# VH-VL binders against Vacuolar protein-sorting-associated protein 25 (vps25), part 3

Target 1, 194 residues: Vacuolar protein-sorting-associated protein 25 (vps25), of Dictyostelium discoideum (Social amoeba) (q55gd9)
Amino acid sequence: MSNQVFQFPPYYHKEPFFTIQPILNTRKKQFQMWQDLILQYCRYYKIYELDINESIKSNSVLFNNEKINRKLSREALKSIIDDIIENGFAEWVDKEKEKEKEKDKDNNNNNRVLIMWRKPDEWASLIYKWVADCGLLNTVLTVWEIQNGDDSKKQEFHQLNTTILMKSLKVLEKQSKCQTFSQDENVGVKFFSI

## First folded at step 4 (VH-VL; framework fv_pimurutamab)

Design hD (from p6 with heavy chain Y100F)
Fold by ESMFold2-Fast, scan of step 4:
Structure hD (fold): chain C 194 residues (1-194), chain A 121 residues (1-121), chain B 107 residues (1-107)
Amino acid sequence: as target 1 above (194 residues)
Amino acid sequence: EVQLVESGGGLVQPGGSLRLSCAASGFTVSSNYVHWVRQAPGKGLEWLGVIYSGGSTDYGNEFTSRFTISRDNAKNSLYLQMNSLRAEDTAVYYCARDLFSGYDWEYFDYWGQGTMVTVSS
Amino acid sequence: EIVLTQSPATLSLSPGERATLSCRASQSVSSYIHWYQQKPGQAPRLLIKDASNRATGIPARFSGSGSGTDFTLTISSLEPEDFAVYYCQQYNNWPYTFGGGTKVEIK
């Protein structure tokens, strides 16, 4: 993690890693390894959304290993993503209805996926701790300030995807730790001491 | 049935070169990944490098310029070429199999007995 | 990259006693830890794969547990042949790394 380039785990260089394994126990381990790799890679580069078709067409290094001449098929990747979704670390992104049909009528539905290497509960805890540590409890912040403000510059959630941030704030609302409200063109939020 | 046998170790002067051999039986080296791991006297294990089934190689950061892994598929053997040897390269050198198949995902499931390389003047 | 810290460095026990060996990773390695046994003058032998799965031929007295950063190898009742050095190894992050080892010796 001191390097500027993501270092792939050793199992990324095993040829069968790129082919869905026929034995159930081996396949379960394979899918867990793919989940770990995808989440770690996305965390390293701050990638919150993946386009499956684009990743396959562009021979993304995440799914194409030139050193061993192996790459994931689109079908394999979709199976892996479905498993990650079932585990709670990803969600399909809804497409804009008419534009998607016109531009990509031959593509499958569900090609863009939201990646959550931290679940909303974990982001919620990090955000709340930061608010408390900075003495910002019982003050109003905007969503923009949490994402882009100077006070959050060194926090992992700086530039956090808006959908994930809103999910995280919803977790805090259910705990009575904050309340969101409309503030002009931004969403405001007030965090409470418990 | 599966065996790995290292050979070629010995006493070498600093700055010298040495080539170690690892002879495999009971499996085909071109269908598996094989690693070199070393261990200095009284110290722990240190991963050195690997040759993949397709023939490409990778090394630990300290080893990239001085050590080269190769294989001879006809002899079912792999080699470690060691150049510009230093006193700190004194160690037992092991080769170890890394089986990755459709049925089992194991690292270092079989090891050779090791061959001792001593770098001393 | 990933540092594996094994503790204690030396564990002095008698035959029949339980041995508990620790391996801690500097960062999460999921469950991608193997354990090896090495006797003086011998090659390492795979004991436990993927934190908790005994390798082929390994007696039931050996067990592994843990995930994330904290891992444990347990020998429920030491046999004379179990006195050896034990190493953990991770394969979650490049490059492969081993722990410094725990020596289990006769008291």
Scores: ipSAE 0.285, ipTM 0.692, lowest interface PAE 3.3, mean pLDDT 87

Design hD11 (from hD with light chain N93Y)
Fold by ESMFold2-Fast, scan of step 4:
Structure hD11 (fold): chain C 194 residues (1-194), chain A 121 residues (1-121), chain B 107 residues (1-107)
Amino acid sequence: as target 1 above (194 residues)
Amino acid sequence: EVQLVESGGGLVQPGGSLRLSCAASGFTVSSNYVHWVRQAPGKGLEWLGVIYSGGSTDYGNEFTSRFTISRDNAKNSLYLQMNSLRAEDTAVYYCARDLFSGYDWEYFDYWGQGTMVTVSS
Amino acid sequence: EIVLTQSPATLSLSPGERATLSCRASQSVSSYIHWYQQKPGQAPRLLIKDASNRATGIPARFSGSGSGTDFTLTISSLEPEDFAVYYCQQYNYWPYTFGGGTKVEIK
């Protein structure tokens, strides 16, 4: 498996794919294709956040196709990301969190985006099913155990991004299927049978 | 009118080589993506490979070592060089244009009539 | 490679009947399926683009539907010229792949 690389779809090698199409219906299809590619690529490599400025650099294969000598402009990528956000598969990273962890004087624009190839409600369903299947309903789990524990090693949500996981737990809370609470450096959660 | 005309097919013995030609008229091959697709007798369609407008090529995994796509811009023609031919390479070989029309993506709008390659004897 | 499974392999029908042809992908291809018609001794002809969009000049009796892994080509009322082999093709994954075909033949 260590020799595997992501297989780009055939349309990735088509030169107009990298140029924003002027006709609305063609652009809608183009943006859907970019969404599918970005989500598939991020899923393959378990990439939960993209930095737009970093992604545009010539070494980022996702947005730079050396075989046809084409790359997305920053403006094109931003337009595509805005569309993905409208569709519910991405959101801009909170600038307040960045200020708390790192002072960045040059961070004038929000250039980091959270990528969600599964929406929080889909992750919520997968996590709840796993909890039920493993007989863990009505027990206390930590977020760390869900992400890094031995019981979740074979699950797709193993090492899931914390922000996405917390969003997914909020979905379950609204359904009265769990309750979260703070526990030292970790968040605890109890899942309920309904 | 847009046309693709394949030629060069025929009877070849196993282990032999053959070069197919695809002559284009009504458009410029260097401005389009052109594919090779084959069809064994009584079987389905199988994609072989593509040459992009810029001249780079890609192939299906089963074909990379034995088949090579090239073009001659001056003759407005494509070629498929086939080496180390086997009985299972017996098929009709088509060239097909893949056009981005400003409305459509990744479909074959014009096909040649095909040229038959028989690997036997 | 992604596998496209067409079913049934053969449909035996009479003129005027409805034909329903299936194409199932081994993984999601979104809506990125085209349908082609091929008559004996002829090159394939594009029928349906992107799962549901009829190609130029294709009669209204042909329609396509589906998304994800399950796709259908429907011919509402068969004409004599419609007895042919039909192929689905995906372009979401590299390499391009075609289904095995469904032969629509006279009963």
Scores: ipSAE 0.015, ipTM 0.499, lowest interface PAE 6.7, mean pLDDT 84

Design hD4 (from hD with heavy chain S56D)
Fold by ESMFold2-Fast, scan of step 4:
Structure hD4 (fold): chain C 194 residues (1-194), chain A 121 residues (1-121), chain B 107 residues (1-107)
Amino acid sequence: as target 1 above (194 residues)
Amino acid sequence: EVQLVESGGGLVQPGGSLRLSCAASGFTVSSNYVHWVRQAPGKGLEWLGVIYSGGDTDYGNEFTSRFTISRDNAKNSLYLQMNSLRAEDTAVYYCARDLFSGYDWEYFDYWGQGTMVTVSS
Amino acid sequence: EIVLTQSPATLSLSPGERATLSCRASQSVSSYIHWYQQKPGQAPRLLIKDASNRATGIPARFSGSGSGTDFTLTISSLEPEDFAVYYCQQYNNWPYTFGGGTKVEIK
């Protein structure tokens, strides 16, 4: 059971936090605070992709504070996301894999964003250590087994976003610590000892 | 110009109740956030809770059941209702203003002088 | 909750000496630390905002630095009125928390 909810930082309850500040130094601090909040929230709930339009439309608690009756505008959120992308903690999803709806054909590009509270090199280190600790070096694992297998249930990368996982495996490949093979639905990977 | 004045402290028996007041001048409580912070003799500062400009409140987890913050906008004053008091609640109780302007961030920029609560048998 | 550890607990110095006070957080609080000064029988007074920004009316001898988990308050040359207790406070994580304080006392 889960009576536990994300605990918002104190600055989340300041009314001007939800309005883009006109003074550059104040706005820089505001944007850093929004980045910290978004990354912490997404880490807590294991959210790897945000749909901006859906977050605003649903009045997500991340962007809507009912205690002070303030919410972040769509335009403000996009500005904040652009800043997070420039800082290296997010990137726009190139193409949506979901079936395109009739009403979505006229939507603005760049609506769905990949959130990376850990960068691929950090995930790579965590995955490799787990493989070594479990005695799985020099065996073949699938991407599905890393994400969904019983052996990874207590690891932070259990259910890790596939795009981030593949980026992380590529980091290990560059270090000669693994080799991936096949494509599309079934990707296998073999991890090597140094 | 900005001033906060606490009152209502005193000696109370364990298990008793006490209500503290905080009178504000030089600013409007309904346009600001005001906190209660306490300090046991010879110890550090401990945040207790806040009342927001809209009147909603939040508390530290251990205070939720025993302490209640309220305000009277007409009197420009805040209150802290304290119930089921224990020896460890002995402290100076401060109210402090928390302000965010459009140009700067201010946490606890003005404090009252404090009021002493002693819980003893 | 974030724990802030201040060291040393007591710092005994003479007027004119440099004071260096430490505040360490149990996990990263970015730069979201304030410093307060408290004299005996008085309320705390805001000194430094956001790790390094001096509050209005605070003399230039006070400075703050640091980010992440390690923060420092420096008083370049102690004046008699600077002998007090100093507290750090974080606002990155709910709830607000304060350090245990550093007492700067006359040697």
Scores: ipSAE 0.176, ipTM 0.651, lowest interface PAE 4.1, mean pLDDT 86

Design hE (from p6 with heavy chain S101E D104T)
Fold by ESMFold2-Fast, scan of step 4:
Structure hE (fold): chain C 194 residues (1-194), chain A 121 residues (1-121), chain B 107 residues (1-107)
Amino acid sequence: as target 1 above (194 residues)
Amino acid sequence: EVQLVESGGGLVQPGGSLRLSCAASGFTVSSNYVHWVRQAPGKGLEWLGVIYSGGSTDYGNEFTSRFTISRDNAKNSLYLQMNSLRAEDTAVYYCARDLYEGYTWEYFDYWGQGTMVTVSS
Amino acid sequence: EIVLTQSPATLSLSPGERATLSCRASQSVSSYIHWYQQKPGQAPRLLIKDASNRATGIPARFSGSGSGTDFTLTISSLEPEDFAVYYCQQYNNWPYTFGGGTKVEIK
């Protein structure tokens, strides 16, 4: 019984990777590499939310490389996350959601981030194809059934984060491929053939 | 001015050991990452391992038990200790610099001439 | 481990012709591909870094392109010194891997 572990890319073992680079073009490449690493790591372990303070405090292997004795600072990680958000692959988990962009206000209390290695439009396509392939078009499904049902167990979106799933269903609604509705304590959805 | 010179290759019988050297000039090995890459006759390139600026090492999965990379900072040189050699280890062995300068890195910009290791009875 | 597949294995061309060499990755490597040239009896030489950036001293006839899984090295007009084996290499995933090489030989 051996559990497979995530294989870090070679650049993860380069000392300057853990220090924000002062030259703009170099920093752009560094931030792209951090985005690629964070998204690939989260995809591998099915991590949809990261707690920045807890990741730093616990010396998460994602941000702490014991082999070269280098660790990403909280401030550096915050800058990297802000860039990933700007690129559309993450957003702050803010219970209020009142502010249009937490980054604009430098909200120091925001510690949890939603990670989207696939954007909602890509999840939308995967979900719709599954519904069509399983003959479930023009039937009613619940959000719970899509996330936890037996029919979705082998799908990549099984146990998909609810916020990401709802964003994906909204994409399909705009394409007239589904309609969501309230069903007592649950959200129901009906997918249409087009 | 940058140069890497490998030495120590030769004929060795199966089960034998050999130590290769890589002498660097024009740059400091302790300030860079240096890799070992091998090439069997008529075949392609195969990455073997690396020594980082801090002195720690990594190897390809098939090399971890028989090969060891080390360096001598005072001599500005690297070594590859090869144990329990097999016929399939017959190859030209290159050392190659992985330049640390800013962030334009992860490429082997300077290679030694290579040293031939032949494992046969 | 990422497998890099280079095709064709051999290109037989004449001086002055255009050479187009392919390197395909088994999964996405972003743009983190380098190209090397190796002449018989010599060490490899860096040609192109990060898919499309010529290394110092490399003539303008060499160019690289591609991203994700499909990469191309182009030599716009072959010179006699260009007949060699060309290797792609990725550094997106551990461990480093090289393609099997494409030999460009005189027709």
Scores: ipSAE 0.140, ipTM 0.656, lowest interface PAE 4.7, mean pLDDT 87

Design hE12 (from hE with heavy chain S56Y)
Fold by ESMFold2-Fast, scan of step 4:
Structure hE12 (fold): chain C 194 residues (1-194), chain A 121 residues (1-121), chain B 107 residues (1-107)
Amino acid sequence: as target 1 above (194 residues)
Amino acid sequence: EVQLVESGGGLVQPGGSLRLSCAASGFTVSSNYVHWVRQAPGKGLEWLGVIYSGGYTDYGNEFTSRFTISRDNAKNSLYLQMNSLRAEDTAVYYCARDLYEGYTWEYFDYWGQGTMVTVSS
Amino acid sequence: EIVLTQSPATLSLSPGERATLSCRASQSVSSYIHWYQQKPGQAPRLLIKDASNRATGIPARFSGSGSGTDFTLTISSLEPEDFAVYYCQQYNNWPYTFGGGTKVEIK
């Protein structure tokens, strides 16, 4: 409903929040607050990828506060994203859906960022518990069924971003809790009891 | 020396209106964030709303329809306009300064003494 | 809104004893908790900032700890002036919220 909107934290309404602070300890606090805000906002709306240029161009409410007439600059946002990546909660998207002018993440065209409010190891634990609880150990599931199937509809990982899901399955593979298989354009997964 | 002094409290009938004042000295209200917080007799603290340095305001959801915060920069003072008062609005009303200090944010470092509002018939 | 639950509601102790006060948040508030002391008939006074940093002029016997959902205020050895009500406050989520308070009283 229209009453279901993200509630911004109080610090979102302080003018200095939108200006990169010159003093290191103040800036560390500021960047932690930006990380918390971005991760909470993306979790609320189920946003797994942010397009930086589009967010700035559209005056996204995440980065533009109309109440105090302040907005985050592109340079400030990039610095914040770089810090979030260093903390392990985001990474640049290696490949774009668009085929032409495909760029490496080393390029100046780092514009789309994968947001992970839960790291792959946390998703791995949630998925494995669900498979075990549903009696699906030692059976083959597809990645599509985990994301979109009726059995996972009430799970937090329903419609989880494919890149994050694949990272999570890799965590389970390293623990010998599953094995992935390529089957044409589908990826199959078999989960094992320990 | 930073001081905040509330005034304007008193006895009001249910459904009435009242305007509280908060006079600041030792700092400039237009350069700071100032909040209103209330406390019913024998109960805890409840945040009501804030006026930001730029003059914009924000309120707790329970207060948006009945309460309005404003300021007069020339008088270095804040106001809380209270309308449609109810018995449950009986409380001590405090104004408090919100300091941005480089290492820590959003703590109330100076409070006024409070002004008592009693809503009773 | 974030609900802060303080326990116990009343803590009855003698001067010289250690007081341990708890504040539990309904959701994670990182370390964005402040503590205040309120004496009868007075406005609240800031004690601890960001979970663990003593405010200016606050005696060393006061300390804070915790992160996420569980926070503690400790008074290592109670002085007569420490018998008061203590409130925690969060600023992680809008709106600002306070705990219900813990009254530290003489046993």
Scores: ipSAE 0.035, ipTM 0.579, lowest interface PAE 6.1, mean pLDDT 86

Design hE5 (from hE with heavy chain S53R)
Fold by ESMFold2-Fast, scan of step 4:
Structure hE5 (fold): chain C 194 residues (1-194), chain A 121 residues (1-121), chain B 107 residues (1-107)
Amino acid sequence: as target 1 above (194 residues)
Amino acid sequence: EVQLVESGGGLVQPGGSLRLSCAASGFTVSSNYVHWVRQAPGKGLEWLGVIYRGGSTDYGNEFTSRFTISRDNAKNSLYLQMNSLRAEDTAVYYCARDLYEGYTWEYFDYWGQGTMVTVSS
Amino acid sequence: EIVLTQSPATLSLSPGERATLSCRASQSVSSYIHWYQQKPGQAPRLLIKDASNRATGIPARFSGSGSGTDFTLTISSLEPEDFAVYYCQQYNNWPYTFGGGTKVEIK
């Protein structure tokens, strides 16, 4: 675990991977490969948000291959991210604050992206199964306990991003499988047998 | 006509070294990717490593310290330097082409005939 | 590394019969599987690209299908020259890995 590094797929080392391909069928496969790579990399390191400008400026290994001296342009990366969003595996982080709007000189407010290698409905299913398997149905859990508690340490959703977790709980609420409630600064959840 | 021809195989003692050659014709090695793949007698295929268009290389983890891939652009040839050979390295060694143009998605479209390396005392 | 399991290890059939060969990945490899044919004493030959696309010059009797973890190579009617070993290969994960092969032999 601590001495493991992410192993990039073979196609990451091909120069054309870093240039948007002009032929539609080739580009479709290229974009699927970029989606697979980005989602697998983020899953490996538990990265739930990417900062596009920071990734480009820091020459993030995800988008810059020093071995073959190739990197994605910002425009190429944005096209790829837009495709991932259309596929339901990402969404722009909402920065609706007046200070940002007042500064709105540069049209790059869409700079941080939420990455979801599992969609909220998949997380919802995993969380509900865990609650049921542990005999915790009809008891109150906190969002913090689901994310950070000792009982969830072996689960994939341990330390899951709060935004994604809340989206997952809303999926369960729509299925009448849980009810969320606020306690000032914290969120509680009660899961139901259906 | 695209061809790859391996040579340099033979009998070598455990702990010894051997250098294999792969001569290419009908395409330019420096404009494409070329891989080494081996196959032990009666066994399956095992990917060993690659030399990329720009000249950098990658290897399977088990090969990184003992095997080195290089090329000579003037001779349109690539080489596999094999050191600290073991009985388990006994295999037919193939070089195989992976095209740069048209982004081929990692398939090997032409293979050499292979050269046999036997590591035995 | 991704393990590719091919089954059966040996398939004994007569010319004219249909051959169905399986390749199963230890985890999803999307559709990023290629198939190769190897005749005794010869180098491998590319047959099928990306699970289902026949390589140039490959007869129509060869077809591939599948995605995720389960892939199939089908030879609709075996010709004498089709008796060979067949290997699947993935490129979704580093390093490249090959299956153990299926030998199609004459009954």
Scores: ipSAE 0.243, ipTM 0.707, lowest interface PAE 2.8, mean pLDDT 88

Design hF (from p6 with heavy chain L99S)
Fold by ESMFold2-Fast, scan of step 4:
Structure hF (fold): chain C 194 residues (1-194), chain A 121 residues (1-121), chain B 107 residues (1-107)
Amino acid sequence: as target 1 above (194 residues)
Amino acid sequence: EVQLVESGGGLVQPGGSLRLSCAASGFTVSSNYVHWVRQAPGKGLEWLGVIYSGGSTDYGNEFTSRFTISRDNAKNSLYLQMNSLRAEDTAVYYCARDSYSGYDWEYFDYWGQGTMVTVSS
Amino acid sequence: EIVLTQSPATLSLSPGERATLSCRASQSVSSYIHWYQQKPGQAPRLLIKDASNRATGIPARFSGSGSGTDFTLTISSLEPEDFAVYYCQQYNNWPYTFGGGTKVEIK
């Protein structure tokens, strides 16, 4: 084993990459590059949620480049994340907490973000194919078994974030390919042929 | 307008050292990134290393211990110090600009004509 | 490091014919591919940036397309000056890498 670390792209070492560019076309390319980097990094380390404050404060190498002494500001990172959300590859986790917070909308300070390098429909396809290939159609599986079971250990969706998994199952439900139901503390799911 | 001119190439024996120069005009090296790229006779292009606007450098893994990039801001010039040369280092060596411009990034928009280094006994 | 495989290694064509050159990456490089033209004894010249955008001064007969792992450079009708070696380059992953080149030569 010679190398187990993420290899950053060359543009990660350019000083302007860490400063929001004033020219719109340059900024669009910059934001696309940040999206690609964040999604690739998260995929490499299987990171499904980012805590923005923790990432900034802990000197995360994703947003802090010691070699060129540059780092993203919190405001820059939030602008980039907002763009990734608009593109459909992320969403705020704090949206659930705001629903539970007695609807008091003082200045919103979203901090946790769900990262989706594959969209729910792609995960849905991978999961359904695995269920069909393993002869598990018309049987009941739990969400836990899909995430942590021995049969899924070699699948890319093993240990998939629960929120992303549930979104993926909802895609399949809309296609009449599965039905979810409550099973005590766990969620059960039955997959159908066709 | 923008021009890069390499010099210092020649014949060197294996194990020898050579220093190449790249003189820039029409832009300031300390405000841009400048790369060294080489091409062995009849072969393709191989990226060797870069010096960033702030003066830090990066190299391809195979070049890290034997090659050093530096610059002289007063002379608006770059240098490539090559040590422990091998026959496999025989190539045309180009310097190429990568603009710090707010328009576009990450492409080699201007290249020098190249300087030939031959490593042979 | 990302390996870029260019095919074919050589295209033997006549002036006026269409040339189609392929560049395939060993893993996704998004759209972060550039194309360069190199004539014998000369330095490379930027043709296409970011897969599909012609560089300043490049004739309309040159076009690029593709994303992910598969990229194509097309010359719609070869002029005598277009017989050269063409290289693709990626900047998505460190280190920068170039393809092995496709030589477009006169039949």
Scores: ipSAE 0.205, ipTM 0.668, lowest interface PAE 4.1, mean pLDDT 87

Design hF13 (from hF with heavy chain V50Y)
Fold by ESMFold2-Fast, scan of step 4:
Structure hF13 (fold): chain C 194 residues (1-194), chain A 121 residues (1-121), chain B 107 residues (1-107)
Amino acid sequence: as target 1 above (194 residues)
Amino acid sequence: EVQLVESGGGLVQPGGSLRLSCAASGFTVSSNYVHWVRQAPGKGLEWLGYIYSGGSTDYGNEFTSRFTISRDNAKNSLYLQMNSLRAEDTAVYYCARDSYSGYDWEYFDYWGQGTMVTVSS
Amino acid sequence: EIVLTQSPATLSLSPGERATLSCRASQSVSSYIHWYQQKPGQAPRLLIKDASNRATGIPARFSGSGSGTDFTLTISSLEPEDFAVYYCQQYNNWPYTFGGGTKVEIK
């Protein structure tokens, strides 16, 4: 049994890393470093969604460094997440309109963010290549089979978050490389040769 | 101007101990990060460890039990205590400054000239 | 730890020639690679920061490129003072690691 833990990069232990830097060039590098750290950490533990308020409240090790007694403020983390979203590696979770109404009224009290260390177009390319390589073009697969089937066990997208997977299939649909449809209790998809 | 000067190197027998010093001028060690890096004769560079501005230390895995980094803020100096020395510890030992803020981040901008440690019977 | 593999180990060239030095990481280090120059009997000197940014005082003939796992240091036209050993170093992952070095020597 292995109990491997994520190894934080050296810059995680620099006190100024946890304070938004006033000089633009330094701040740009700082924000890139925060993006790289958050994406690498989430990839390591297969974390597809972060709760901002819960991360701060629980003193998550990702944002709280006990060794140097420094942690990101909620405002700093929000600014960093906004930058990651602008760069296309995250999106605010919008599962229900009622949650959006609550966020508007409660000043974003239930802040959840979808983390994408690979963008949907990268996942799309990996999935399509796998389908082609396995001779599954022009056959019907379910979303469940792509996520949990034995044929995908060795693929990085095995157990991929459903929202990210659906976004990736949308990319392929736009390219006329697949079509999704209802399949009993599941979503079916047929991939096409180009 | 920024300067780092190492001292304390010499000949030591296997199993022995040695303490190296690194004297800093032109900056304050308690407000920066300072690393120890070594280089065996004719070989490449190997990072050993460093001390954070607040005084905490970290080491490469191979060095955690045998090497200790410390600091004297009043003397603006860094130390490397080396125990249970082996022939493979023969190297030039450098201290190097790590920029923690300013216009750019995370590089070894100033190095001392090094001090030679020879571990031989 | 991240292993940095530098190639070739030795590069024999004449003054005025172009030198191209490679550094490959065992896994992605983003752009968080620095290059250092070391002459015999001297401490290393910072040449290139974050894959592509020349350090203060470094001549324009030195340039760096690359991202992810593959990085290159280029010297467009070798001067006599450029014959030295060059090391890459990463700071993306703990612990800090250096490549084995490339020696640029006179043919």
Scores: ipSAE 0.448, ipTM 0.752, lowest interface PAE 2.7, mean pLDDT 87

